# Miniprotein binders against Rap guanine nucleotide exchange factor 1 (epac-1), part 8

Target 1, 139 residues: Rap guanine nucleotide exchange factor 1 (epac-1), of Caenorhabditis elegans (p34578r516to654)
Amino acid sequence: CGYSVMAGKAEKILEYVLETRIDALGDDISELDVFVEDFILTHDAFMPDNTVCNFLKSYYFRTPYRATRDSITDSCTEEVRCKRRVVQFVYVWCSLLRVNFFLNPVTNSFVEELFCHVIDDRKRLGGMEDILTRIGSIR

## First folded at step 8 (miniprotein)

Design q13 (from p1 with E62L L63F L66I)
Fold by ESMFold2-Fast, scan of step 8:
Structure q13 (fold): chain B 139 residues (1-139), chain A 94 residues (1-94)
Amino acid sequence: as target 1 above (139 residues)
Amino acid sequence: SKKVEITIRVTGDDPEKLREAIERIRILAEWLARKYGLEVEVEVRVEGNEAEIEIRITGDPLFAKIVAEFIAMYAERLAKKLGLKVEIEIEVEE
């Protein structure tokens, strides 16, 4: 009961946004889904920025549960997909808030940390080039 | 289980935009309900330049309320972007 319970439920909506709406956006911000834009502009009603950033960081580092030797390639592909979703969401978030995104130390620190993670992951994972380009356009 | 009913009334002179609003709202409601293990029923009535969308969600009380609130917020935003008038009512069964 209370804010913590609401935050848990709202995090599942954020997961939906990442898994369905964000993948559909591609590179064109002008075709931004009204659902994604509305969520970003109103998320603070049920989830503070710190909670969103913590969830996004957790999602970025998700590993496939069914990672077996037989599915190593598929496992890496799914891992990269999670990272792409997070970076694309942050890109959209930054694009909507502009200077206000960077004036907020929570979101500013998060995007700087995320950029370092993308650089590091590019050294060990294939398919990170588009993600690096996207996060680079933020910084 | 809990039952939550959302009534969305959308008004506008462009029938194409009205249809677009109806379709997007329905798709969102059905997807969110399925995602969170809720039952959903959507009824649409169109009369002239006005459409009434009734969404009935049944399931976990907290999820039903949060999903309903999000659908309402999405509908308000979408209608505004499409230049449509919108009025929304949410009723929670006790």
Scores: ipSAE 0.000, ipTM 0.157, lowest interface PAE 13.0, mean pLDDT 70

Design q14 (from p1 with E62I L63W L66F)
Fold by ESMFold2-Fast, scan of step 8:
Structure q14 (fold): chain B 139 residues (1-139), chain A 94 residues (1-94)
Amino acid sequence: as target 1 above (139 residues)
Amino acid sequence: SKKVEITIRVTGDDPEKLREAIERIRILAEWLARKYGLEVEVEVRVEGNEAEIEIRITGDPIWAKFVAEFIAMYAERLAKKLGLKVEIEIEVEE
């Protein structure tokens, strides 16, 4: 149906948000990008929460391109960047919806699962401390 | 193929906010069209404290309509947040 087709293409918008808008926010989350805020408040019109969470989970575990496997440092840096983007997006999402974010079993379960992944990855990857602090502030 | 035309008129006394709105809407339209495999033409006209952004989208009817509606929604909310007045017209070629 049209909605399913729309949801598939909507992941391109999510990728844009993560790679462009969330990166631009940096550490100053208080200056919320209008596009990011608008997307979060209206995504239900074209993409269910479960679909958003599934995409974010996939993005969090992005694998470095095989041709760059010879550079472990570059691979780890890119991997951490993807994880940071996802956590920052979730932080903004939570800050906008507040209690409603946690009343929703889908988003509440997702953030708990994401926190466990961040803790596990901190032991394997350098540069995860700020990500752990950010997601910890959600809990 | 379908053609969808969006005309966005934005009015405000803060030239920085007006410029910001124009730039963000233009960038979004061009990027979304590229991602969804659509053709897009964007024309901007500024006169005083008013700007008119005309966006023409051509391609798959489902995606052209989705992108047009998304741009319209984004423009309305962006204008409201920036304290600008906005009028939007969408025309679909059947």
Scores: ipSAE 0.000, ipTM 0.161, lowest interface PAE 12.9, mean pLDDT 71

Design q16 (from p1 with L28M F70W Y74F)
Fold by ESMFold2-Fast, scan of step 8:
Structure q16 (fold): chain B 139 residues (1-139), chain A 94 residues (1-94)
Amino acid sequence: as target 1 above (139 residues)
Amino acid sequence: SKKVEITIRVTGDDPEKLREAIERIRIMAEWLARKYGLEVEVEVRVEGNEAEIEIRITGDPELAKLVAEWIAMFAERLAKKLGLKVEIEIEVEE
């Protein structure tokens, strides 16, 4: 068996991609990092789309490790950063797969759900405008 | 350079499925290593219904570790798909 072990490894790779590769791209994602491109194009061989989408959803709603009820406002920048990383990853994923991304029910449903989350979060969080613009450009 | 060693032990009663797992794991390891400029060495030992695949990756330690995790995930999924038992260990050689 060992699917619990495989899940942990998937999380580590996705965290690395989001926190180092995607984050390093900043606002300029015109030139794709070869590692990110290869990961996106090959992940299906070792990680199902549902696994990726579920992790991205969890990461989108991640709170800082030391967050408490009293420190939520002090950590809003990190919260927004996590949301930006997820949206940027999805944007790159859509850009590589194009129409095939939307023909896949798993990824199509996920991006629609993500769009609704971004709209809702915009009502309570500052700094969401660029994230909304980015996800809105996914066509 | 640092070495990362992956030991994959696969067990199953179907010798064709066992052989398929070995070959696909080897191909994946070689492909990933080549893609990211890493050196790879694959050694296979088969004893009855059990196979041990030892993969040694040399190069950038961060990439080598990530590629090792990638290979481990692939092996776990493949073994599950083929109905094989699998045990994986990853070790960094100083």
Scores: ipSAE 0.000, ipTM 0.260, lowest interface PAE 11.6, mean pLDDT 74

Design q17 (from p1 with L28I F70Y Y74W)
Fold by ESMFold2-Fast, scan of step 8:
Structure q17 (fold): chain B 139 residues (1-139), chain A 94 residues (1-94)
Amino acid sequence: as target 1 above (139 residues)
Amino acid sequence: SKKVEITIRVTGDDPEKLREAIERIRIIAEWLARKYGLEVEVEVRVEGNEAEIEIRITGDPELAKLVAEYIAMWAERLAKKLGLKVEIEIEVEE
């Protein structure tokens, strides 16, 4: 109850990271934006791992506003974009924390759950192959 | 939205913890603002067991607001960890 307001603000920063910084990230982590690296390394000071994982799960299944208005709008493309952003964020998170990421039951369970979602969505959505490859490279 | 102001009020009976909170909040605010290409001014007033920290951030309005919110979240977590009471207000000036 006490941190509902703080959680909302942290989610706004996480959205900013996903929508502006993660999209600019290349395949090589040496291209990592300093803002993204700082957020990942300091997030648990103001946002627990459970909260981050829950937000990423909700963002992964986000329905774009345009798609809700008109089913023939590029809903598939925008849906895949949200999934790609979440997987890329998790990849960077794993790359920075390495062994510590997998020693944490919360993050380890989340990446396994996310992998299952990507496999399932690949059957329904086009353009998921690179996302599957990325999540598969994590573990 | 060209300028964002954060007012942080911290209260506690332990002067060492209060001093630590003031210094760490100043450091993180200056570091984060400078790191993201924003201008920052920090003003501190201390009255007994209470401290008021005013942080003014100038630059890109959307980034300044996000950085201000980050500073606020960090300050709240720090105050809680140190057992201090904290009140934070963010105001957009333009």
Scores: ipSAE 0.000, ipTM 0.119, lowest interface PAE 14.4, mean pLDDT 70

Design q18 (from p1 with L28F W31F F70L Y74L)
Fold by ESMFold2-Fast, scan of step 8:
Formats: C-alpha cells, sequence, structure tokens
Structure q18 (fold): chain B 139 residues (1-139), chain A 94 residues (1-94)
C-alpha cells in the first residue's frame, strides 16, 4: 500500500494526538507526553488557532461509527470519549499557555463555547460529570 | 516497509532566502526524526534558483508518516513566509 501525498495535513496529526496520546493520558496530566507538549507548542508554525479550534469543535460533535460493531451502547461511549479527548486537549493547552491562552480572543471564545456545549450535553448523556469538572477547572 | 521519502522543491530569486529555507528544513527534519526515535537521511541539490531536498525517514511506519507530514507542513509555511515557491511529494516505501 504505497501512496503519494503532495502536501501534509495538520488535522491528521491533531487527530493522532487526540486518539492516541490524549486518550492514553486519562485524568493524570502531571507527566505530559512529550509529543503532545511539542504539538501544542509548535502547532502555530503550521496550524493557526482558528483551525485548531474549528477542528476540535468538529471532533467534539463527532459520532464515531464502528463497521464491525453497531450498538447504541458503543455509540454513546465513543461519543463521550470524543468529548473527553477534546476537553483534555484544551486543558493541557491552557496549562501550557496559561494567561496567554485567555488573552487570545480565539481560544478564550472557544473555551467559553465548549463549556456551554458540555453543560448542554450533560443533560442528555451519561458519563459527562468528569468532563464538566475538567472544563470547569479551565474557566 | 519502514521508509518514508519526502521530496521538497523550493524555488526563489533570493539566494540568501533559498539557503535559509534549505538549512531550516534540514535542521527541523533531523530534529524531529531523532526526537521520535526515527532514522533520517537528508540530501540537498541546488541548481540556480532551485533547491531539491530529499528526506528519507526510517522507523515506526505510522510515526515516520506523521513526522513526514509535519516536515512537509512546516516547509510549506516557511516557504510562504520567505516568499519562495514550494512543491512537496511524500512517498511510502515497501
Amino acid sequence: as target 1 above (139 residues)
Amino acid sequence: SKKVEITIRVTGDDPEKLREAIERIRIFAEFLARKYGLEVEVEVRVEGNEAEIEIRITGDPELAKLVAELIAMLAERLAKKLGLKVEIEIEVEE
């Protein structure tokens, strides 16, 4: 399966970060994954904040489909996992940038909007309490 | 099965900016590949106002591909910043 690509895709690396590195991190951010830290500190070199925020919003509302398994329980679990990955990423991003994260109107507006989405989703989805606690600690 | 090749062609009329682009692309490719435990080979050819940078990455195939794409994105951004034209091709080798 050889392939040729004329240009790189920043969103592909961000998706890898969310699905592999952030997902594995869970609740403990005390020892940051070097790849996650590097990506957060260097993304501005190839991916502007607006693009990152737009991708994260899209990923937060993603409904994963599993071709070999198709059950309501699996679908709900994956939906909550996507939301948790986004909130964890934003928490790490805020922790690294600190005051600079909130001085940027793009990232500040995004985290406000994300908080509202978490509150709304908690009304219809189980398993959102830890996500709400995490995003509440950002604001 | 563990090799990814990147070919970066940079064109511009300012030889100093062209040299800067070559040096920074090489440094970044070597830095990222070594940071993620990948082997890297970089070959540069310059002819007139055009430079061709060939980067070969060996290691974990998933990481090699993602690092190659990161190098490509940074090269594209750097070329735009320096007012240079850039064409990039990535190939996965078996």
Scores: ipSAE 0.000, ipTM 0.128, lowest interface PAE 14.5, mean pLDDT 69

Design q20 (from p1 with I27K W31K L32I K35F)
Fold by ESMFold2-Fast, scan of step 8:
Structure q20 (fold): chain B 139 residues (1-139), chain A 94 residues (1-94)
Amino acid sequence: as target 1 above (139 residues)
Amino acid sequence: SKKVEITIRVTGDDPEKLREAIERIRKLAEKIARFYGLEVEVEVRVEGNEAEIEIRITGDPELAKLVAEFIAMYAERLAKKLGLKVEIEIEVEE
């Protein structure tokens, strides 16, 4: 009831950020969206980092049931898109918080776990090796 | 459709911080409301060191309430970060 509604609201806001703002960045993560920056810098006020990290984990492994385009690999491309959105979001998050991101045990543990999965999926993600290297250089 | 109205009153002595708050709140309201397929109208009035931002959201009641709550929380956090005073009123059509 009330608790369930609150959980759904947080999920919808994160979904909006990933599917609209982060997705619009494409492969060019050098372009900053003011809304994404504002959200990352202020989200701590209305949702804990663990909630964001848990949602990103679930989003990374989601299996889309509907294809957006008519093609042989539509399901695979949608899975890759979801994974790319999570990695790009984390990169922006790390870039804005810098050392503070890695000093926080919640976000630090999350990014270490995420990197293991991204390395396993590296070939499918179209060679996002550069973004991983950039995240590593922020420490 | 139902309507949700948010009135945000921001006060501060630094005119550039005040303008920054107005612009960021307005852009957030417009972008997130439209993403959810809601109609949004934003009106801003500035008098001296005080700004009043009135946001009207029309559409699905659950989504309108969600968006209004998010905007209010964001505005409170942003105002405090910028050293501004903030007062917020939310009215839901019921």
Scores: ipSAE 0.006, ipTM 0.260, lowest interface PAE 10.2, mean pLDDT 69

Design q21 (from p1 with W31Y L32A K35L V67L)
Fold by ESMFold2-Fast, scan of step 8:
Formats: structure tokens, sequence, C-alpha cells
Structure q21 (fold): chain B 139 residues (1-139), chain A 94 residues (1-94)
């Protein structure tokens, strides 16, 4: 596959990670966390940091297709879930890279921008407190 | 080169952990290869407390190499987490 095709498929892997692995982090499915850690550590081979950050930003602001399709799914709740997934992924990413995460202008700028978005969204959305706490704990 | 072959040998006394390692490595290889438009064949042989996993990757040579390296890294970390011994060989050929 060419680079553009590979980048698109890498975004599908990231989407899978956000929707399945990140949501289950710290519970019964923790046995599968090794995949998430290794994907984060090796994503540079498949997807540059800039591409990852751009995808995460897009995902943070989207409403999942499944949420809009189901009459019993609350769109607001699913919107908050997307934001929580992105912040949790960034938290794991930061915890693995530490200093290197902040030395990289791409990831450092992204986390600062994301923090501002979380603060702004707290004004209009309920259930953002844990997300704000999590992104505030990034080091 | 059109083909990349990776051989992973995993050894451990706990058959459940050995089985878990085999399954997780296989799932990763098949899933990632399919997403990148690569073809993959996984062959597993188990003998006593040792398992040999042979993965053949066909497709774009650059992507196949990267996938092989990714699988190797994953297998090494997984084996460490599960307390297993691991030995990995990657062969890039015509």
Amino acid sequence: as target 1 above (139 residues)
Amino acid sequence: SKKVEITIRVTGDDPEKLREAIERIRILAEYAARLYGLEVEVEVRVEGNEAEIEIRITGDPELAKLLAEFIAMYAERLAKKLGLKVEIEIEVEE
C-alpha cells in the first residue's frame, strides 16, 4: 500500500484502539493492553505524530455514527465519550513517552490545545469533570 | 523483496500463558496485515512447553518489514509480561 492508503488504515487502527481498548483500560480486558502500549511506541513507523494529533482532534469533536443512528442513544453522552476516549489515549501516550512527549513540539502543542478545548467544553457539557482532571494530570 | 518471514519461538511452563501468547500474536499479525493490505499466513507448532509461530507476510516490501518489526517488538514485550522466554528471527527474501 502507498503512504496515503497506509495512513488511512492506521487511522482505522487508532479508531479501534479508542473505541475498544481505551474504554476498557484498567478492567478485565487489561490483559490486552500490551497491544495499545506497543502501538503507541511504534506508531511513528505507520503514522507520524502530526497525523495522530490531527485524527485525535477530529475524533474529539465528532459525534459517533452509531450514536446518531440509534434513537435510544443520547448524542450528548456519546459526544462526551469521544472526548473522554481522546484524553485517556493522550494520558497513556504521555505516560509512556514522558519527557519525550513534551520535548516534541507537535505533541506538546496538541496537549495544550486539547486542555483549552476541555475547559471550554465544560461550560456547555455535563460530565466533563473527570476528563478535565485527567488531562490536568498529564506530566 | 516481496516476502518477509518471522519465526517466533516462545517457551514457558504455564500452558495457559503459552496459549495466550500464541493467540495474541496471531491476532495482531492477521489484523494488522489485513488493515495494511498485506497478506499473512500464520503457522503454529506446539511441542511440550515450547511453541513456534511462523508468520509469512506478502505485499509491499517496506510495509511488510515494518509489520514484521512491530510483531517482533510486540512478542518480546508480551513474553516479558507473561514470564515467557522468546526467540525471534526475521528473514527478508526476494
Scores: ipSAE 0.006, ipTM 0.197, lowest interface PAE 9.9, mean pLDDT 69

Design q22 (from p1 with K3E R9E E20R E23K I27R K35R R45E R56E E76K K80R K81R)
Fold by ESMFold2-Fast, scan of step 8:
Structure q22 (fold): chain B 139 residues (1-139), chain A 94 residues (1-94)
Amino acid sequence: as target 1 above (139 residues)
Amino acid sequence: SKEVEITIEVTGDDPEKLRRAIKRIRRLAEWLARRYGLEVEVEVEVEGNEAEIEIEITGDPELAKLVAEFIAMYAKRLARRLGLKVEIEIEVEE
């Protein structure tokens, strides 16, 4: 999203990860940014899983602020970008933890809920196809 | 004054990888500090195949500590990927 709101201190770092590191993530996770990988593997030391999931859910539903003459980003595109960031982060999280991700009821229920949101949003928003494909690839 | 100091010592035989590690760590520290309203000062000393990176973060103490911990985790992971040895110390003024 374009305009950030004040969040908890740990949530500011997660926002950084989403906004700067996740954006250009390709299909091959071997190119994963070392900062993103380290955050995912160590976050529970300072940020519990349910806190991460709650923040990601709120971030997924952020709406862009009204466009101005100085805005370079289409409002619709920016809303979709927030959703893409969350789905990409969850995909990486799942890819690193594998079975452990799905054995955790917090993360497992969150990804199932997120899948439903992506399906619903595809009906309202353009540009959701790659996001749906990505979340649909999570086993 | 509220400040957190990180000392990162990186060792390796490949000067290009050493330089790359220094550059990436500095950039991350500067970007995080700027984004989250902290002030940062970075000093680097290189002697032979060892580099010492000293990062001083000033601002909100809890946020400064969290940022310092992330920089430390990033540095450790980066050093391992580049085949470098790393030793890190974090000191909180309070």
Scores: ipSAE 0.000, ipTM 0.170, lowest interface PAE 13.2, mean pLDDT 71

Design q24 (from p1 with I27T E69D M73W)
Fold by ESMFold2-Fast, scan of step 8:
Structure q24 (fold): chain B 139 residues (1-139), chain A 94 residues (1-94)
Amino acid sequence: as target 1 above (139 residues)
Amino acid sequence: SKKVEITIRVTGDDPEKLREAIERIRTLAEWLARKYGLEVEVEVRVEGNEAEIEIRITGDPELAKLVADFIAWYAERLAKKLGLKVEIEIEVEE
């Protein structure tokens, strides 16, 4: 069960990247942290592409904790932020791997699926325009 | 509890890059320790064009080892990217 232990820890590291490093990145990939860059370039040493994509999909659809009346607006903002983090991570991943990202059926299929989810969510949620623009530039 | 110690020696002529390596490695170690509920102590010594970073991790043995390995991996990649020479030693208590 060495693999299972490694996979669980890798998911926690990926969560850390999404919640801390990707949030700080902004729109310019040139500000990319070396840790994030190397994790993306070598993640298959700890976690296969399919597992990464499945985790990212789960994170994208993460539901906010049930909020009190006074914090409902913040909960909606947090939900959109999770979606933005996933799309930003994928954008960086694509930018680093370039043609190899699209030659991989797993990552290419995942991007197409993610694009459809972003389009659908834009119809129901506010603040999705920058996320749609970013995912559109990947596809 | 089990203790894991990582000694990272980084060498390079550019003081800015040396400082950058030290701060990035320290930040990563502290963040990972907090995330996994481990105790971490970081000690840095700089002399001339060489820096020695000693990271001591205490807690769950399996998690401490995993975190130590990850820090070592990150340090090697970072040093290569910054054009620095790096040498790493990991010691597991008992």
Scores: ipSAE 0.000, ipTM 0.166, lowest interface PAE 13.0, mean pLDDT 70

Design q25 (from p1 with M73F R77K K81W)
Fold by ESMFold2-Fast, scan of step 8:
Structure q25 (fold): chain B 139 residues (1-139), chain A 94 residues (1-94)
Amino acid sequence: as target 1 above (139 residues)
Amino acid sequence: SKKVEITIRVTGDDPEKLREAIERIRILAEWLARKYGLEVEVEVRVEGNEAEIEIRITGDPELAKLVAEFIAFYAEKLAKWLGLKVEIEIEVEE
């Protein structure tokens, strides 16, 4: 088994993309970083879709596990930020692959699951309006 | 100013697959370095059924190390796909 053992190294690049490139993108997708686009278009050569989806799922829920020690309002804000990063990445991924994104059962099922998580989290968290709108625009 | 060196040794009996591995690793390294604003030097030595690829990355130390680790990950996956043996070493120069 090569992929599972080596996944941690590839996840460092994906984490960098989420925290640096996607985070900087904000709500303006029109000036997409070429690096992000190239990464999305070529990741299949070295990182399977199910590995990417699994990492994104874990990242979406990452902050709650790390913030249990903090009693700061910022911990809730960081939780929302992680969720926003994941949804923004998926939106860009979908926009680049178009129909092929939805023809792939791995990515299609992942985005459906992600939509359910966003809806559930909207009920308990404030500041989810833009995230819900973004994921709702994925077609 | 800080350098990270990655040495990839690939072994296999099929010369075409060996060449394919060398070129794909080189292309990835050059592409990643360019995208991250790093400088890269790639040196290849082929002896018999073994190829040694030395990649030297200069620039931001955190990005250089991250890029080196990604190249290593890619090389291991590619070697497995092509049925080749691979050994990788990463060294941070002072």
Scores: ipSAE 0.000, ipTM 0.140, lowest interface PAE 14.3, mean pLDDT 68

Design q26 (from p1 with A21M E23W I27Y W31F K35R E62L L63F K81L)
Fold by ESMFold2-Fast, scan of step 8:
Structure q26 (fold): chain B 139 residues (1-139), chain A 94 residues (1-94)
Amino acid sequence: as target 1 above (139 residues)
Amino acid sequence: SKKVEITIRVTGDDPEKLREMIWRIRYLAEFLARRYGLEVEVEVRVEGNEAEIEIRITGDPLFAKLVAEFIAMYAERLAKLLGLKVEIEIEVEE
């Protein structure tokens, strides 16, 4: 259907945002990227919040293809990078929407679930400290 | 294969802001086209305090349309942030 097709295309744009724009922000996300801000403020025109949250959850648990052929250290680094991108995106999203982010049951439920995943993954993976600090600053 | 044309007309008295607008839009269009396997042509005309950016995207119909719509939304938002006046037209060739 038209809506499902649009959601698939929008997911690739969201992937671009995560891999290019959010990644480039590094630790200083106080400097808002116009592209990221635009996407967050206009995404509901072509991608509803539920679809964004579902994609982010999928991306958070993504296993890079090359991880199966690389050392365990490289595998953990790539896993952590995907998780960092998702948490940084959510932090920016929350910062822009403020109280409205938490009044929306879809985004509020998602961030609470994401927080639990970050806590659990901290016990399993190294390099999660900055991610835990970032998501903790949301709640 | 489908062709989508975006025309972005920008007006403002600050030449640095016009330059920034042109550079950002061109960069975005070229990046998204490469990412999604689309062909892109960008033409820029500047007359005084006005710039016209024409972007022609060719390829997969749904990707071409989605990319065009995203570029248009980005341009509107960026123009507002930079204090520029903007007019955008999207034309789908059939």
Scores: ipSAE 0.000, ipTM 0.155, lowest interface PAE 12.9, mean pLDDT 72

Design q27 (from p1 with E20R I27Y K35R E62L M73Y K80R K81R)
Fold by ESMFold2-Fast, scan of step 8:
Structure q27 (fold): chain B 139 residues (1-139), chain A 94 residues (1-94)
Amino acid sequence: as target 1 above (139 residues)
Amino acid sequence: SKKVEITIRVTGDDPEKLRRAIERIRYLAEWLARRYGLEVEVEVRVEGNEAEIEIRITGDPLLAKLVAEFIAYYAERLARRLGLKVEIEIEVEE
């Protein structure tokens, strides 16, 4: 019960960050970044990097439930949005930690794996160009 | 039912910054509570250059406590960024 409960709470906070704060970001560093920056700098106190990386990987591949429309285009758009949220989060994370992000085998392995997923998904999904550019700028 | 109460007192001479702090803290508390199935009550009292924000979260005790701690941490960082004085108290009712 202990770990399952802790993981559920951490995932809800990560969903909030991805779905509201990260989704609202763009190229500029706004006052909304304070929330994301604080979360990234303090997450080690309540969740390990492995937990964050595993959640981001699962979120990258999830298909969000939508009750608005049943269409392939709508589904693909929301799927791409989830991928954009994850890549943008990782970009901010890397920007804050810089060399330390890549010296950590957990985060370094994760970003390498994520880059391969973005390249593969670009072949099948439209609207991936900005996401590839963003993750490419990390490398 | 278990309640977690957060009292945030923010002080500053710039009414615009004070208003922004209140709005952002309220927005975060309400959004998190609704999104994650918690009940939330937010009361704000402003007197002069001081604002008191009382947030009461009801629901799953562990989740309510985590959300309350996160709101408190966010409020402290936000006040620091805006140059406001902040005092925060969290009370868990068992």
Scores: ipSAE 0.000, ipTM 0.168, lowest interface PAE 12.8, mean pLDDT 70

Design q28 (from p1 with I27M W31Y K35R L66M F70Y Y74F)
Fold by ESMFold2-Fast, scan of step 8:
Structure q28 (fold): chain B 139 residues (1-139), chain A 94 residues (1-94)
Amino acid sequence: as target 1 above (139 residues)
Amino acid sequence: SKKVEITIRVTGDDPEKLREAIERIRMLAEYLARRYGLEVEVEVRVEGNEAEIEIRITGDPELAKMVAEYIAMFAERLAKKLGLKVEIEIEVEE
C-alpha cells in the first residue's frame, strides 16, 4: 500500500492509544505503557510529525455530542478529558525524545501552540489545573 | 493469502536493553497483525549478547508487506535509540 493509506490507519492507532492507554500514565517513565512508548518511538515511520500534531490538535478540540442543555456539565467533563489525553501524550513524547523534541520545529511549534490553548481554556473550563501543570513541566 | 517473513538480528552488551528491544518488537508485530486482520508468528532466539527475531506474517499481501516494512523501520529506530546493532531481512513470497 502507499504511504497515505498507511498514515490513515496510523491515525486509528493513535486514537486507540489516546482512548485506551494514555490514562494509565504515571509521572515516572518506568510506569509507561509499553504500547504507548512503542508508538511514540515509531510513529514517524508511517506518520509524519506534522500529521500527528494535526490529529492531536483535532482531538484536543473534540466536543462530545450534546443532546440537551442539561448535558453541559457532562460535556465539559468529557471535553477536559480529551484535552488531558492530548497533553499527557505530548508529555510522554517530549520525555522520550528530550532535546530532540525541541530541536524539531514541528513539535516545538506544536507544544507552544498547545500551551496557548491550555492557557485560554483554563479561563473557560474549571478542571484544567492539572493539565496546565503537566504542560508547564515540559522541558 | 501470501506470506512475508522478517528476520531481525539485534546485538548489544546491555541485556536489559536487548530484552526491551525484543519485547517491544514482538508486541508491535502482534498488535499490528491483530489490528489489520493478519496472522502472525513470532520466534525469538537469544544467544549471549545477540537476539534473532523471526516474524512470519500471513494474510492480504499488500497489508502484510506494509506491516513487515513498518516493523523493520520500527526495529531500526528502536535499536538506534537504545544503542543496539541491528540487521534486518525481509522475504516476500509472491
Scores: ipSAE 0.005, ipTM 0.154, lowest interface PAE 10.8, mean pLDDT 71

Design q29 (from p1 with K17R E20R A21S I27Y K81R)
Fold by ESMFold2-Fast, scan of step 8:
Structure q29 (fold): chain B 139 residues (1-139), chain A 94 residues (1-94)
Amino acid sequence: as target 1 above (139 residues)
Amino acid sequence: SKKVEITIRVTGDDPERLRRSIERIRYLAEWLARKYGLEVEVEVRVEGNEAEIEIRITGDPELAKLVAEFIAMYAERLAKRLGLKVEIEIEVEE
């Protein structure tokens, strides 16, 4: 791998990517940061797909440490932002691998599970419309 | 004889960026070949402010073509991010 990322370091890199690089990404994947592309295309060398998916699941359900019950429904809350980051990352991943993303049972199952989570969360959280649209475009 | 060849030429005045782009493209090609059970051969030529990488992919023809397309897309975006000019040619031989 070009960035020599170790297994333990991979989770920190994923967090960094989600929090800094993915937030800046629009709808056009051609604007994607080269570091994010490199990570997605080479992560198997240091972090298997199942580990990536498990980390993304845990990140999707992160709760802001100072959140009140009322603030969680706000579209600007950290909870919704974490969900958006995960879905956007998966969209980029799918877009780079295309049909091969869905030929892999691990990533294919993960996308289906993630879609169910987004549908469930839209019923209790505001600000989920763009996330639902994005995950729907993957399926 | 089911073979796909992709030729990528990058141009720029920074030899470090040229070398980096070629190394990234090579890593991707070798990783995809390994992952999908394809055979890959890579040749690199660097002269002045231009670098060329030729990637020959042998195996399942539909999969080899898809892999070549992924490599081309990646190379185009990488070159753009590094401020390099890029030209890509893909040939399918049957």
Scores: ipSAE 0.005, ipTM 0.150, lowest interface PAE 12.4, mean pLDDT 69

